# Ledger of designs, part 281: VH-VL binders against o60147

Target 1, 175 residues: o60147
Amino acid sequence: MLEKNKYLYIFRHIQTNQVLLSQGNVLKKTALFQLPYPLQKPVAPNGMRPAKLRKDHWVPLLKVEFPNESMFQSVFMQLLNYRKYRSVQPLTSDLLKLPIPVRRRKIMRQEVPNTIADLADILNKEKFPENSVRLQLSDKSDSEYADWPPSVQIDSEEIKLSRGFREKTTVDEAR
Short names: E, the ipSAE of ESMFold2; O, the ipSAE of OpenDDE; V2, 0.75 times the mean of E and O plus 0.25 times the DockQ between their complexes.

## First folded at step 13 (VH-VL)

Design vb6 (framework fv_patecibart; at its last look DockQ between E and O 0.70; V2 from the best seeds 0.79)
Fold by ESMFold2-Fast, scan of step 13:
Structure vb6 (fold): chain C 175 residues (1-175), chain A 122 residues (1-122), chain B 107 residues (1-107)
Amino acid sequence: as target 1 above (175 residues)
Amino acid sequence: QVTLKESGPTLVKPTQTLTLTCTFSGFSLTKYGVGVAWIRQPPGKALEWLAHIYWDDDKRYYPALKNRLTITKDTSKNQVVLTMTNMDPVDTATYYCARIRYYDSSGYFDYWGQGTLVTVSS
Amino acid sequence: EIVLTQSPDFQSVTPKEKVTITCRASQSIGYYIHWYQQKPDQYPKLLIKYASRSFSGVPSRFSGSGSGTDFTLTINSLEAEDAATYYCQQYDSLPLTFGQGTKVEIK
């Protein structure tokens, strides 16, 4: 039998630090439905119209390998729920004192640390076997945004940066 | 593993300056989202936040005590120092340092030091 | 500053019974509330963050709920080791404040 999907791919926007989750290594335009922006006008349920996805604007942030599809699906759904729940919460009173452009920039800048912390929080709650979840990052220092449970093994090999949706082997190709 | 430990004098005379040092391990104050806070607790009373310092040197102080408090960090030594001037018997308390984790424009204290009792008496 | 008022101040409970502690904020604070447990002569330990998220290693009998101004910490079935003072804490805005504490004792 062919192996089911056990990988979670997380991408970040090169300018805004907004984050997108993907079940595959190729980011699809439907992923834009994930983007929260509480300061923008609300859209009707199931009414979001995503702009065309720009391949060159999103780079790998991290990749997670799970032992099986069941664990992948559980964590993936919880992570989506954490992100959606956070996006509908009221802003702090301290944020509301800031001018709108400053406030928006601060909120967007937080998405990478918040998403990594969400992932770690979910993995800390689950009772997965030691070293059963493999985490590979584009920047290993981003692992410092959270405390990881014994179930997580952080790969010594970093994901090489790419102009778009896939890793490139040679730096010269990344011009 | 994350650990924090307070050090400094246990007895201070009125009008003197208190200097407390928090030494930590298991994390660095260089990345987004971490800071160290000082919280005190007078005997039999509630917890009171005094100050914190974040990874980017952003400092926050309790307004009523701001003129008496200074918080600094030394990332090379993994230390955060709190200085409080003009000590008064009312400042007698157990002083804790704790890691503040920044998430969604807010923060919580996930790991605490053991605390150090500071008595202010003549 | 935002004032947090806890209720009750004190509760004596038999083992295995449910304990409910409330924290009321003087203004709306969203989900920016956290709960700590402090046993006698010990440092505080984080139990619940962001109203309802359990901290690592915290027993499942502890849960949090609420939003806005009214928040609850629940101990589903009290154990002897749960005798402690419980504090809520907000960081919706500075200055960061704590509630006055709720002391839970075993009968």
Scores: ipSAE 0.780, ipTM 0.882, lowest interface PAE 0.8, mean pLDDT 86
Fold by OpenDDE, look of step 14:
Structure vb6 (fold): chain C 175 residues (1-175), chain A 122 residues (1-122), chain B 107 residues (1-107)
Amino acid sequence: as target 1 above (175 residues)
Amino acid sequence: QVTLKESGPTLVKPTQTLTLTCTFSGFSLTKYGVGVAWIRQPPGKALEWLAHIYWDDDKRYYPALKNRLTITKDTSKNQVVLTMTNMDPVDTATYYCARIRYYDSSGYFDYWGQGTLVTVSS
Amino acid sequence: EIVLTQSPDFQSVTPKEKVTITCRASQSIGYYIHWYQQKPDQYPKLLIKYASRSFSGVPSRFSGSGSGTDFTLTINSLEAEDAATYYCQQYDSLPLTFGQGTKVEIK
């Protein structure tokens, strides 16, 4: 349990690409509160807060190991704040000109990159010691969504966590 | 480390076509969220966005110059090329290429080339 | 197009003084504004992105604020090396546009 205190896991929804932050490798039900309240009945495909956590709907995006819990908490809160701030700002005028279905698809595609970018920004601001933060990605190419400060060491190994918060199996690796 | 560098003629005659090449390193135009823009600055004046191209080959142009501008990318060479036809002395400016980071359906220019002064004169 | 109007056009400031530059957009642009610093005979450098986020390597004396139509770049304590022209730039809609620039000189 103590070891989990310094680990940030970021998950994405397999359909909506919504992003949840987690302290530890298992999402808690309370993590759903990170998502905005729905205007209508929330169903996952609609990109709203689901009524309950479906573990099989979330896949890990990245894992970050911090030197200590304090650093983790700082970054975690800042990530939430960045997301909140972004969520309350109006959409760009150009985005608003797009048909709703097109707009929604575009927004869905950028949630993961935006989150990764936020993480990089926060870590750049924090000026942690060199190579003090270890970053693992489910997809190594996702590291390209941002420039990372010297404090971040990108692990050559991918996250071993898979859908449903389980360890990857041979079958999973083949997919 | 991200770097960009503009190259091309520094002197162009009126009515001729300007071709500028931006050669970059430290990133690729193959991944979501990256673009390259051309921005110019007449001597002693403000900055003017001209065009940009994203990783998915989406291109945008300044409307008033759209018919004169063409932007292309060669990801294998890490190059973006801007062509501007029918050059006029009024087009005399320092031309910059800059990287775009795409974020929240928007973007910013985080890294710039040193710029190249292009003079249009007979 | 969205017009960005900076104020003032020019400032002559004593070192260690606070510098405030404003940028007003012709329409609401949320937080989709950035600030650039351009020193003489140099290329523009990103200072602040999305109104208030400092770019990597930017000194802490630089800060940005605002949302909607009114934005501010602040230099808390002006250093000699801060003599430059500062530009705001919007990325809310195409065409992308810059402010006319604010030239800051050191007294």
Scores: ipSAE 0.876, ipTM 0.933, lowest interface PAE 0.6, mean pLDDT 93
Fold by ESMFold2, look of step 14:
Structure vb6 (fold): chain C 175 residues (1-175), chain A 122 residues (1-122), chain B 107 residues (1-107)
Amino acid sequence: as target 1 above (175 residues)
Amino acid sequence: QVTLKESGPTLVKPTQTLTLTCTFSGFSLTKYGVGVAWIRQPPGKALEWLAHIYWDDDKRYYPALKNRLTITKDTSKNQVVLTMTNMDPVDTATYYCARIRYYDSSGYFDYWGQGTLVTVSS
Amino acid sequence: EIVLTQSPDFQSVTPKEKVTITCRASQSIGYYIHWYQQKPDQYPKLLIKYASRSFSGVPSRFSGSGSGTDFTLTINSLEAEDAATYYCQQYDSLPLTFGQGTKVEIK
């Protein structure tokens, strides 16, 4: 009788473009722990971890349906590790030469593309069957941030932003 | 499938201008996160980056050579052109074009052309 | 300009043995280093990006590690087809630079 989660949900912050990964279509407060709080170095795009989760600030970025829970968990864990690895790195020397407003703007604009590139990099290394992973985006042009393996089928319909926290995208109609 | 191919003269005389064309397929230079770079390799020596151009027309050149280099793109033809003026025998090398992928404010070369040997001699 | 110094310049290794190639940067470059394999008479191919991330299709015997100034490419069990020259490349700061290369041959 167990319902096994095989969906990955990714949200972005409407102002900072920070990204949160979720196992469900509703963000939990504990998701904020994915964002660094490094008092010693500025690794977050527009500052630090928000003090609280404001659900009206986080909108859907993409949803991924995997063939099964095991594959979902493998990819989810790898995405978290990619993010952690990136978050502890210093900024490039060239980025540090930029005026602070320009630097912040570049950092903010990269988090979404970086996350999508991470997902694609992981999927390109996995040996999933052709068209077995269904990807749905809020903005289909975001698929252009990466090259996708044959295992990924990109849904022609975009996620409607007005339904971000509703369960529209959790209906299992995989086919 | 991503492919790149270099074309241009294989023999040039000293002081002449070299024009190399990179023709690519399987990606577009209008899309975020990609560019095309030129890298050369003198016979028996290491790789040397020359220039690259990104999807947003951002262009970067090796500083010591920037007065001799011009990189341009034609997105409708899927081509990137490198022009190098005042060629000298020391510039004899295999010239590669490669796709540069932009990630986390940095870049790496994920797909390369076959390369073209350019010999500079009188 | 960031100088990448590889060690050794050359090594001849018995098949199935471990190969270790070191790349040292003249200043800290975070994880902004990438590794390429160039087989004889071929164009370079990407192996490892961002210090430790394998490119798709790269055999699991290849791995990368390191941060800051000291980086390592490892081939844990050398195969005959791995005879090649290996290059590290940084893009922490322009100009973009490569190491001088490490040639690996089969004994």
Scores: ipSAE 0.775, ipTM 0.883, lowest interface PAE 0.8, mean pLDDT 87
ESMFold2 (binder alone), look of step 14: mean pLDDT 94; pTM 0.956

Design vb7 (framework fv_patecibart)
Fold by ESMFold2-Fast, scan of step 13:
Parts: C-alpha cells; sequence; structure tokens
Structure vb7 (fold): chain C 175 residues (1-175), chain A 122 residues (1-122), chain B 107 residues (1-107)
C-alpha cells in the first residue's frame, strides 16, 4: 500500500509572482488551470495566464508537510476557496484608478504575500497540535508576511526537489 | 515579538508643532506590504486615521489635515516620525502608531503601540 | 469619504449571551472591512480582517460576516473579558475611516 500525500508545494512565477499550488514537488501543466482564462473573462484584473508551462519560469516558494493526508486535503481545499472568494470581490476604489496594465501587475505582485497570509490564516483557524506542521521556504524572510500559530515549525532547510541520484526538476508535463 | 512604542511631549501649547516618534521591533519597513500608521483618539471619541507610510515610501495623509502633517521613516533605526504643525486644543488626543499590513490591495492595523496622550493647553 | 455607522451605540449583556454588532457603510466596500476591540484605557486590538477572517490568537467565539454595505461582528457567548468598545474600519478607499464604536458592558 502507498503512503497517501501529506505535502503541499507552492510555486511562484519568476517574473509575475503569480502562484500555483501543487500536491507534488513537480508542477504539472494542468496547474495552469488555477490561473484566470482570457476566454471566460478577458478583462480579468488578476493578470494574464502564461501561454505555456516553462520549467525555468516557475520556482518553489514553499513546501508544507502535514501530519496526515486529511489535514493536507482540508488546508489545500481551503486555499483554493480563499483564491476563489477573492476573485469575486470588487476591486478597491484606489486600485480602479490605475490603468489596466499597471493594475494587473500590482495584483500579480501581491499573490505571493497573499498566498502566504492565506496559508497562515487557515492554519491559525484549524488548531493543529503544537509543532505538527513543517514549513520549508526558499527564502525564510517570506515567513514574515504572516503570523504563524504554535502548530507551525519553520525549517531552515531548503526545499529538496531531487530524486536521489537523479537530476532536479521543478516542472513536469501532464501525461 | 512585534512591538511599537510612541514617544514625544505629553503637553503642547497652542500654535506649537508636535513631533511624535514611533519606535518598533520585530519587523522591518523594507519588507513588501508593511507600513506604519498614526491614528488618534480624542477623549471619549472614535478613532481617527491621520497618516501612514509604506515600505516603498508611499505616504498618505488625511486630506483635511494634509497641510499640517508630515510622516517620515528611518528604516535603519526602526522609526517613523509624525510632525503636526499649529496645534490647537481640539487636537488633544491619545496618539497611536500601528503597523499597517497591505494585503489584497487594502490595509489593516495588526499591531498597535500603547498610545501617548497629548494635551494641548496653555 | 466613506462613513461607517455602527449599531447599537451601547449594549449591556449578561455573560454567555450572544452579542451582535452591525456596521453599515455609506457605499459598497466589498469585503474591505476590519474589526477592532478596545478595552478601557488600552490600545485597540485587531479581531477580524476582511469581513470574516479571524486574526491570529483571537478566540473562536468572535466571528464576522457581511459584504457590500452591511457587516456584522458576532460574539457567540460573551465572557467577562469581552467588555470593551468595538470599532469597524474600512480600507476600500482613502481616507481610512472608522465607525463611531459600540460599547459592550457586562450586566
Amino acid sequence: as target 1 above (175 residues)
Amino acid sequence: QVTLKESGPTLVKPTQTLTLTCTFSGFSLDKYGVGVAWIRQPPGKALEWLAHIYWDDDKRYYPALKNRLTITKDTSKNQVVLTMTNMDPVDTATYYCARIRYYDSSGYFDYWGQGTLVTVSS
Amino acid sequence: EIVLTQSPDFQSVTPKEKVTITCRASQSIGYYIHWYQQKPDQYPKLLIKYASRSFSGVPSRFSGSGSGTDFTLTINSLEAEDAATYYCQQYDSLPLTFGQGTKVEIK
């Protein structure tokens, strides 16, 4: 019997700071469906969807290890719900004053801080056991976007993306 | 972990300039999405936002008081300074500094200083 | 500027009862509203951000709801330590504004 997934990986776009969630240490092409689609809402204020998944355009932002798969599923679903809820809110009046291209860049730039803050909000709400959730970041200073509950321990170790003797990969194509 | 503390005179005469300093610890003003705001509260009245300054030196002031207010930051000293000119007895209030977090194109105050009561009288 | 009107101004409540405080905005502000608690002679503390998200360390008896122009802060079961003045605050547009406050006292 295979161990069920208890890891959440979050990736960021190196230029736009758009964020993608993944259940594995390799991004699949289907993750692009998390981003807004021009066909459904061409004037979407959340920015532009990348045309293709490029391996070197997405880098790990953070990795979360949960005590079990049930906790992983709960947090993962709530992060998706936070993103969905945000997408239906009206933009602030101050942001609406900006030209569309500038507005989109500002919104995209915020996705990293917003995602980290959302994760912390969910973890504060769930009340997991002390030191039961392990957080690894690519840049430890990104932990400062939020206040973390006692259930979270922040690891100084970098995210590991290699498979033993095999070459590291941060991106994978869906098959 | 995160702390803010106001300092400055507690008694000011009418027409004088008030200078208040906010000294903070547990965060830096060079981090994206962080700022420091000044909010005051006259005795028995509601909270009133005065000004804030963000990590990128973006400064915002209450429009009716803009000509009297100056906000500056010194990131290396972990300090934000508010100056308010031409003080009047109506400006008597407890003055707070607070950390403002820029999130989802909006902001909220997550940690506050203890406040300093400034009385304006002769 | 956006005016926030709170209701009621004052409420005296027995321990363990439910408290409901409302905040009405003069124009639609999405979910860009935050709630603070201020105990006598103390500084305000953040309770709820973005209408419904609890701040770290805030007891679960506090919850927020609403969107657009009408917002509610609920204390599900009042404790003695909850005696305070509660303020709503918006950041949909500048200038930032607060409600007039709602004072909650223990009976």
Scores: ipSAE 0.676, ipTM 0.835, lowest interface PAE 1.6, mean pLDDT 85

Design vb8 (framework fv_patecibart)
Fold by ESMFold2-Fast, scan of step 13:
Structure vb8 (fold): chain C 175 residues (1-175), chain A 122 residues (1-122), chain B 107 residues (1-107)
Amino acid sequence: as target 1 above (175 residues)
Amino acid sequence: QVTLKESGPTLVKPTQTLTLTCTFSGFSLNKYGVGVAWIRQPPGKALEWLAHIYWDDDKRYYPALKNRLTITKDTSKNQVVLTMTNMDPVDTATYYCARIRYYDSSGYFDYWGQGTLVTVSS
Amino acid sequence: EIVLTQSPDFQSVTPKEKVTITCRASQSIGYYIHWYQQKPDQYPKLLIKYASRSFSGVPSRFSGSGSGTDFTLTINSLEAEDAATYYCQQYDSLPLTFGQGTKVEIK
């Protein structure tokens, strides 16, 4: 397959901090099925409107480069499995003491650190060669959410893109 | 690498105040989900959580000891300090500091200091 | 406060045998339980988090299972270096609590 099949693209929502995983640098609407909590208001009384992916509301969090597609697929599937398993667990008693809107906001806000920690956990379990997995973050300080194995290289350059993983235009630079 | 080390007096008289300092390296208390906790273990007995402080200065104390405990952090020195008032011989224990990781709405201790034995006697 | 009761308090086990340690919570705690190993005169080390997820560097012979109130730590083939006291810990709710410990020694 294409070179992009060796890359995992991770996005975060600018307001909720919810996270989406993608095999490509552009989010597809099907990625929204990863979310436990809806981003949009309920369907209007005047008709049923499908939820639309607002690509401008999702910004790059992390790009992971693997040496081959097999390693990419393994890590990607494990990361999805961690998220699915978590979604079906009962909430903590401490969370259940909170009003529903506060509870959901706290759960959503921890998705970024949870996803990064999950990724590190998977990479620590796998026996990948030293410096074989390359991480590029939008905010390098987000690497502090986890302890990384020797297989990981963290890129010194941050992702400097304004529209998902797309390059900034001259118009975006003027803003 | 992550390291934590406890320091403070090894002998405290009954009714005195104990002050313990945890000095850490290899991480900072700047990001979501990182904190430092104090856990003690009396000789031959189980582990007992005392307190922890998170990156955002959120402080939690064991309820039965809350009126005796104060936990603070100094981010510039990479230190967390625990103060415990009115020490009693039953407070004799090895005191540990440990990094608490909070994610998925729960916390666990991934790295621990070596511990410091505090004996309370006259 | 949530009370964690471990079983047994002590066991002496022949090398290569399977060791099973249980931890029972006084109320349902989902999967919010973590396990630690403490060797004699040493500090505790994290083994398993969230009932079943192994911490980095932990040998594969250690595994965890369970949900709700009943949890198990298993050592599928005991090695001499596994002689230690094992503790479960919950953080489903504060105050954070530990079990009383299970001491495992080699016959």
Scores: ipSAE 0.751, ipTM 0.872, lowest interface PAE 0.9, mean pLDDT 87

Design vb9 (framework fv_patecibart)
Fold by ESMFold2-Fast, scan of step 13:
Structure vb9 (fold): chain C 175 residues (1-175), chain A 122 residues (1-122), chain B 107 residues (1-107)
Amino acid sequence: as target 1 above (175 residues)
Amino acid sequence: QVTLKESGPTLVKPTQTLTLTCTFSGFSLSRYGVGVAWIRQPPGKALEWLAHIYWDDDKRYYPALKNRLTITKDTSKNQVVLTMTNMDPVDTATYYCARIRYYDSSGYFDYWGQGTLVTVSS
Amino acid sequence: EIVLTQSPDFQSVTPKEKVTITCRASQSIGYYIHWYQQKPDQYPKLLIKYASRSFSGVPSRFSGSGSGTDFTLTINSLEAEDAATYYCQQYDSLPLTFGQGTKVEIK
């Protein structure tokens, strides 16, 4: 009974709405390298402090269950590539008219809908079996950020966890 | 699943006001990243964007027509209304409403209505 | 406003041949370009978004590419149902603008 990395865990920051992707239900500090903008202000003019992982500031956004590890790896890598490709594009001319702090807040706020749209684009491109990919969201209305292919089944039950993806299983309940 | 349909008069006299309604289904204008746009196409000519309204009531108008255009939404009725004042024969065109999806501080039109031909003549 | 210039204005192509349509922007617009297909007396349909991302349900023979100011829509093997006018559209800045269109007909 081994879970072979069939789940993608997506987190959002409670203040900035920045998004982190994880292969496990617990965020690791290395996930912070996904962020283009630091969450902490510099301590000194010539010294930037690395972003500090505060697990209580990250809440579940979406959990994706794939039928096998191969499909999980393919989608996860493509999602990372979409995010990287977007990050190296020039900003729109309309964004460049905004002051830097306003611009950064607007960009960060867009990460949740952008990530969900990226996921949907990848799943629409792939030819997965009907109802083979299962999505469980913290807020089901977030599924409306994209149009989903027949391969996707959205779970009627929302994630009700306020801090990470810690959940009781039938095994945990029996113990 | 996602559908949009234009409705309104097909004939308008010069100087009158045109009011068009877009009724849609399969999505809500209450969520981040969704809007409805109006695009027109004069016979035999290219597409011309007129206006759009986003989920947060942010309204954008084509600058040269801004003084003539008003766009509003009724999220509970799934409707977006465009009003264009002082109609002229050169405004004769097929008028489309389309869903605009906001992504990466930009947007695209993913689903379109069938269009309604509006003729302006005396 | 950003001006989009498409080339050619018109082309008549033998079935199964490759079709290339170009869109040039008056200034650099990153990947904020989208392509639409409009058949006679029908509404436009989205084909490609953000220069190279296919919209759902669009046949694999359609592909998009681009760099800076120059963008290309390719139909790798033209089918009869592909006879249409194709439009590029930008949303780097307001107002949103479309190209003048490229009409593709079957020989």
Scores: ipSAE 0.723, ipTM 0.855, lowest interface PAE 1.1, mean pLDDT 87

## First folded at step 14 (VH-VL)

Design jd1 (framework fv_dargistotug; at its last look DockQ between E and O 0.03; V2 from the best seeds 0.00; counts 0 for: pae E 12.0 > 2, grease 19 > 18.9, placed apart)
Fold by ESMFold2, look of step 14:
Structure jd1 (fold): chain C 175 residues (1-175), chain A 120 residues (1-120), chain B 106 residues (1-106)
Amino acid sequence: as target 1 above (175 residues)
Amino acid sequence: QVQLVQSGSELKKPGASVKVSCKASGYTFTDYGMNWVRQAPGQGLEWMGWINTYTGEPTYAQGFTGRFVFSLDTSVSTAYLQISSLKAEDTAVYYCARGTYYLSYGFDSWGQGTLVTVSS
Amino acid sequence: DIQLTQSPSFLSASVGDRVTITCRASQDISSYLAWYQQKPGKAPKLLIYDASTLESGVPSRFSGSGSGTEFTLTISSLQPEDFATYYCQQDYEYPTFGGGTKVEIK
């Protein structure tokens, strides 16, 4: 068979709320290279050294089902480009006034709403057929970060727990 | 389709300077970092550092912080390595190599190498 | 710097042999290891990244395994065109290369 449904999986870190994109329901360690650390001195030749992947610290945020590979690849690449764009933007004056650890935490905490908004922006611009894209969230209230086009059908069922992460989410509290 | 084409071999005397070019084609130049790797005759590979092609910020490995300068001309998708005050020990093949910013695929494209010979 | 020690530094093998090259890191580098092939007079060619992921266009006889401090490159059935020097490279921090393993076909 030539025609296959494709899935975009998005994970968040239980402590930092950083976000990783995946085409599989299991994170590969190379996914860590997606993390934009524009204020971090590069350790690797590509300008960023990802933190160690601890798979029990990454939980599902959302899943998107596309009808074909072409739609999936287009959206996946655009999401990665949005993250790159954000990583090289000048920081606001308010952020620059903060101590570096506080600034870093605040930037990381924005990744969930930013990623959801970026996904919706891409899907609104793509003009896909009505109900052709199925969105399933771990927390349905996260859909409120964006306005969704008619092409998106938001699943009424939240994502059930997957193998490889904790039964209860532990989140580091920011001060 | 992705290609890195380097400038030709150079024969120099000690104390001179050399500028090696690395012209990229077949991809968006500013989406990938550019690395420089040295290989002395009969020796292994040695990472010299890299340059962020979007911001222009270079990073140099230990031992390459001084006479070695990375630079860019993004209008022609070209990275440069300049070596000043050449010494005999600088005799080597110098490679440019492309690396990803965010998705690691290793150094997936290399220039053909530029032999710099420093002879007194 | 993270030191990568390759073994053996040299080997001679026949066409069809299974060849294994080892790369040992001075500290835990998780799976952040790549393998390159370099033929005389040519630039290195990426074979494997992330310890075990085969680069596009690389023959399936090449495979990688390992994590932490011990990694292997395996050529399941050595071919005449596999005569080369093989390098490992870590990307856990600023890259370093192993010393190389020269493979000669006898």
Scores: ipSAE 0.007, ipTM 0.486, lowest interface PAE 12.0, mean pLDDT 81
Fold by OpenDDE, look of step 14:
Structure jd1 (fold): chain C 175 residues (1-175), chain A 120 residues (1-120), chain B 106 residues (1-106)
Amino acid sequence: as target 1 above (175 residues)
Amino acid sequence: QVQLVQSGSELKKPGASVKVSCKASGYTFTDYGMNWVRQAPGQGLEWMGWINTYTGEPTYAQGFTGRFVFSLDTSVSTAYLQISSLKAEDTAVYYCARGTYYLSYGFDSWGQGTLVTVSS
Amino acid sequence: DIQLTQSPSFLSASVGDRVTITCRASQDISSYLAWYQQKPGKAPKLLIYDASTLESGVPSRFSGSGSGTEFTLTISSLQPEDFATYYCQQDYEYPTFGGGTKVEIK
């Protein structure tokens, strides 16, 4: 029970690059509430909350294993707070000069690196025991978005989860 | 109105390759994903995969990896399906179909289909 | 992959009949189901999406219902132009189609 609750999965949308946080390897439909601005008939890349969760449209960004559920919950909540904070910050003058579609795309592209950076920052502040947090990345290059504290052990093992919340198979790897 | 117009029927020999085109009009090409669906003669519909028209990223269904390649020419709002090393079992009508990216609205627009016949 | 089983595979009916086609999913797919109509030599046509939402331009005699694992397409009064093959399709995950139901004239 506790083991199941100590895993943080971060997913990105295949098109918009929006980010969703998940406890466990399966996104719940309620995860969509993490996204602002629901729209009934949105099209990408508007960065709006989709009406439904389509599993195959989300890919795992990273997986974090915490020592226990409490640590997971702490980090999870902080991540949400960081995201909320950014969402209410004024846009820079440079962004405001851009057409709305371009602006939105640019902001959306920043969600992944910002989330990764947030995670690293949170973990740096938490000062967890050395190598107590195991981080797996779908793309190893994503680790470069932040400096990780000693508490984080970057696992060379690939995330076994693929699109659609499936276990990776040889066929999936060929896609 | 939304239209998807596919290239004409193809007759190929085993081992050959074919490239089917799907030209979209009447909407912003990159606002919707493009799906490919196969239908063998007298059989049902089979989803082959889709291509993200915005990012260009293809996703292939199981069984449609390797010989099947989705591609785009966004400048002419066209999606392509290429099948290499054709086999007799590849004989089918191939459809392109428009779908939303992350909502379940079904495939609301279809090409007229392209018959690909593979025969020695 | 999610399997969709349609029943019946074949259905004989007369004009004016109420026709019901069922689609069963191998797992809970919520309302992520669409229905299509296909006539010989033609591409499929979307009828219903999100289990019960009628596609624009589709006659009101068509309706969809269900959620979870059991879904139904209903034609309240079969018209001559409705003789065709009908497919259900889920998009809860990677799309899959049912085997189809051919509605033939009795």
Scores: ipSAE 0.016, ipTM 0.652, lowest interface PAE 6.1, mean pLDDT 88
ESMFold2 (binder alone), look of step 14: mean pLDDT 94; pTM 0.955

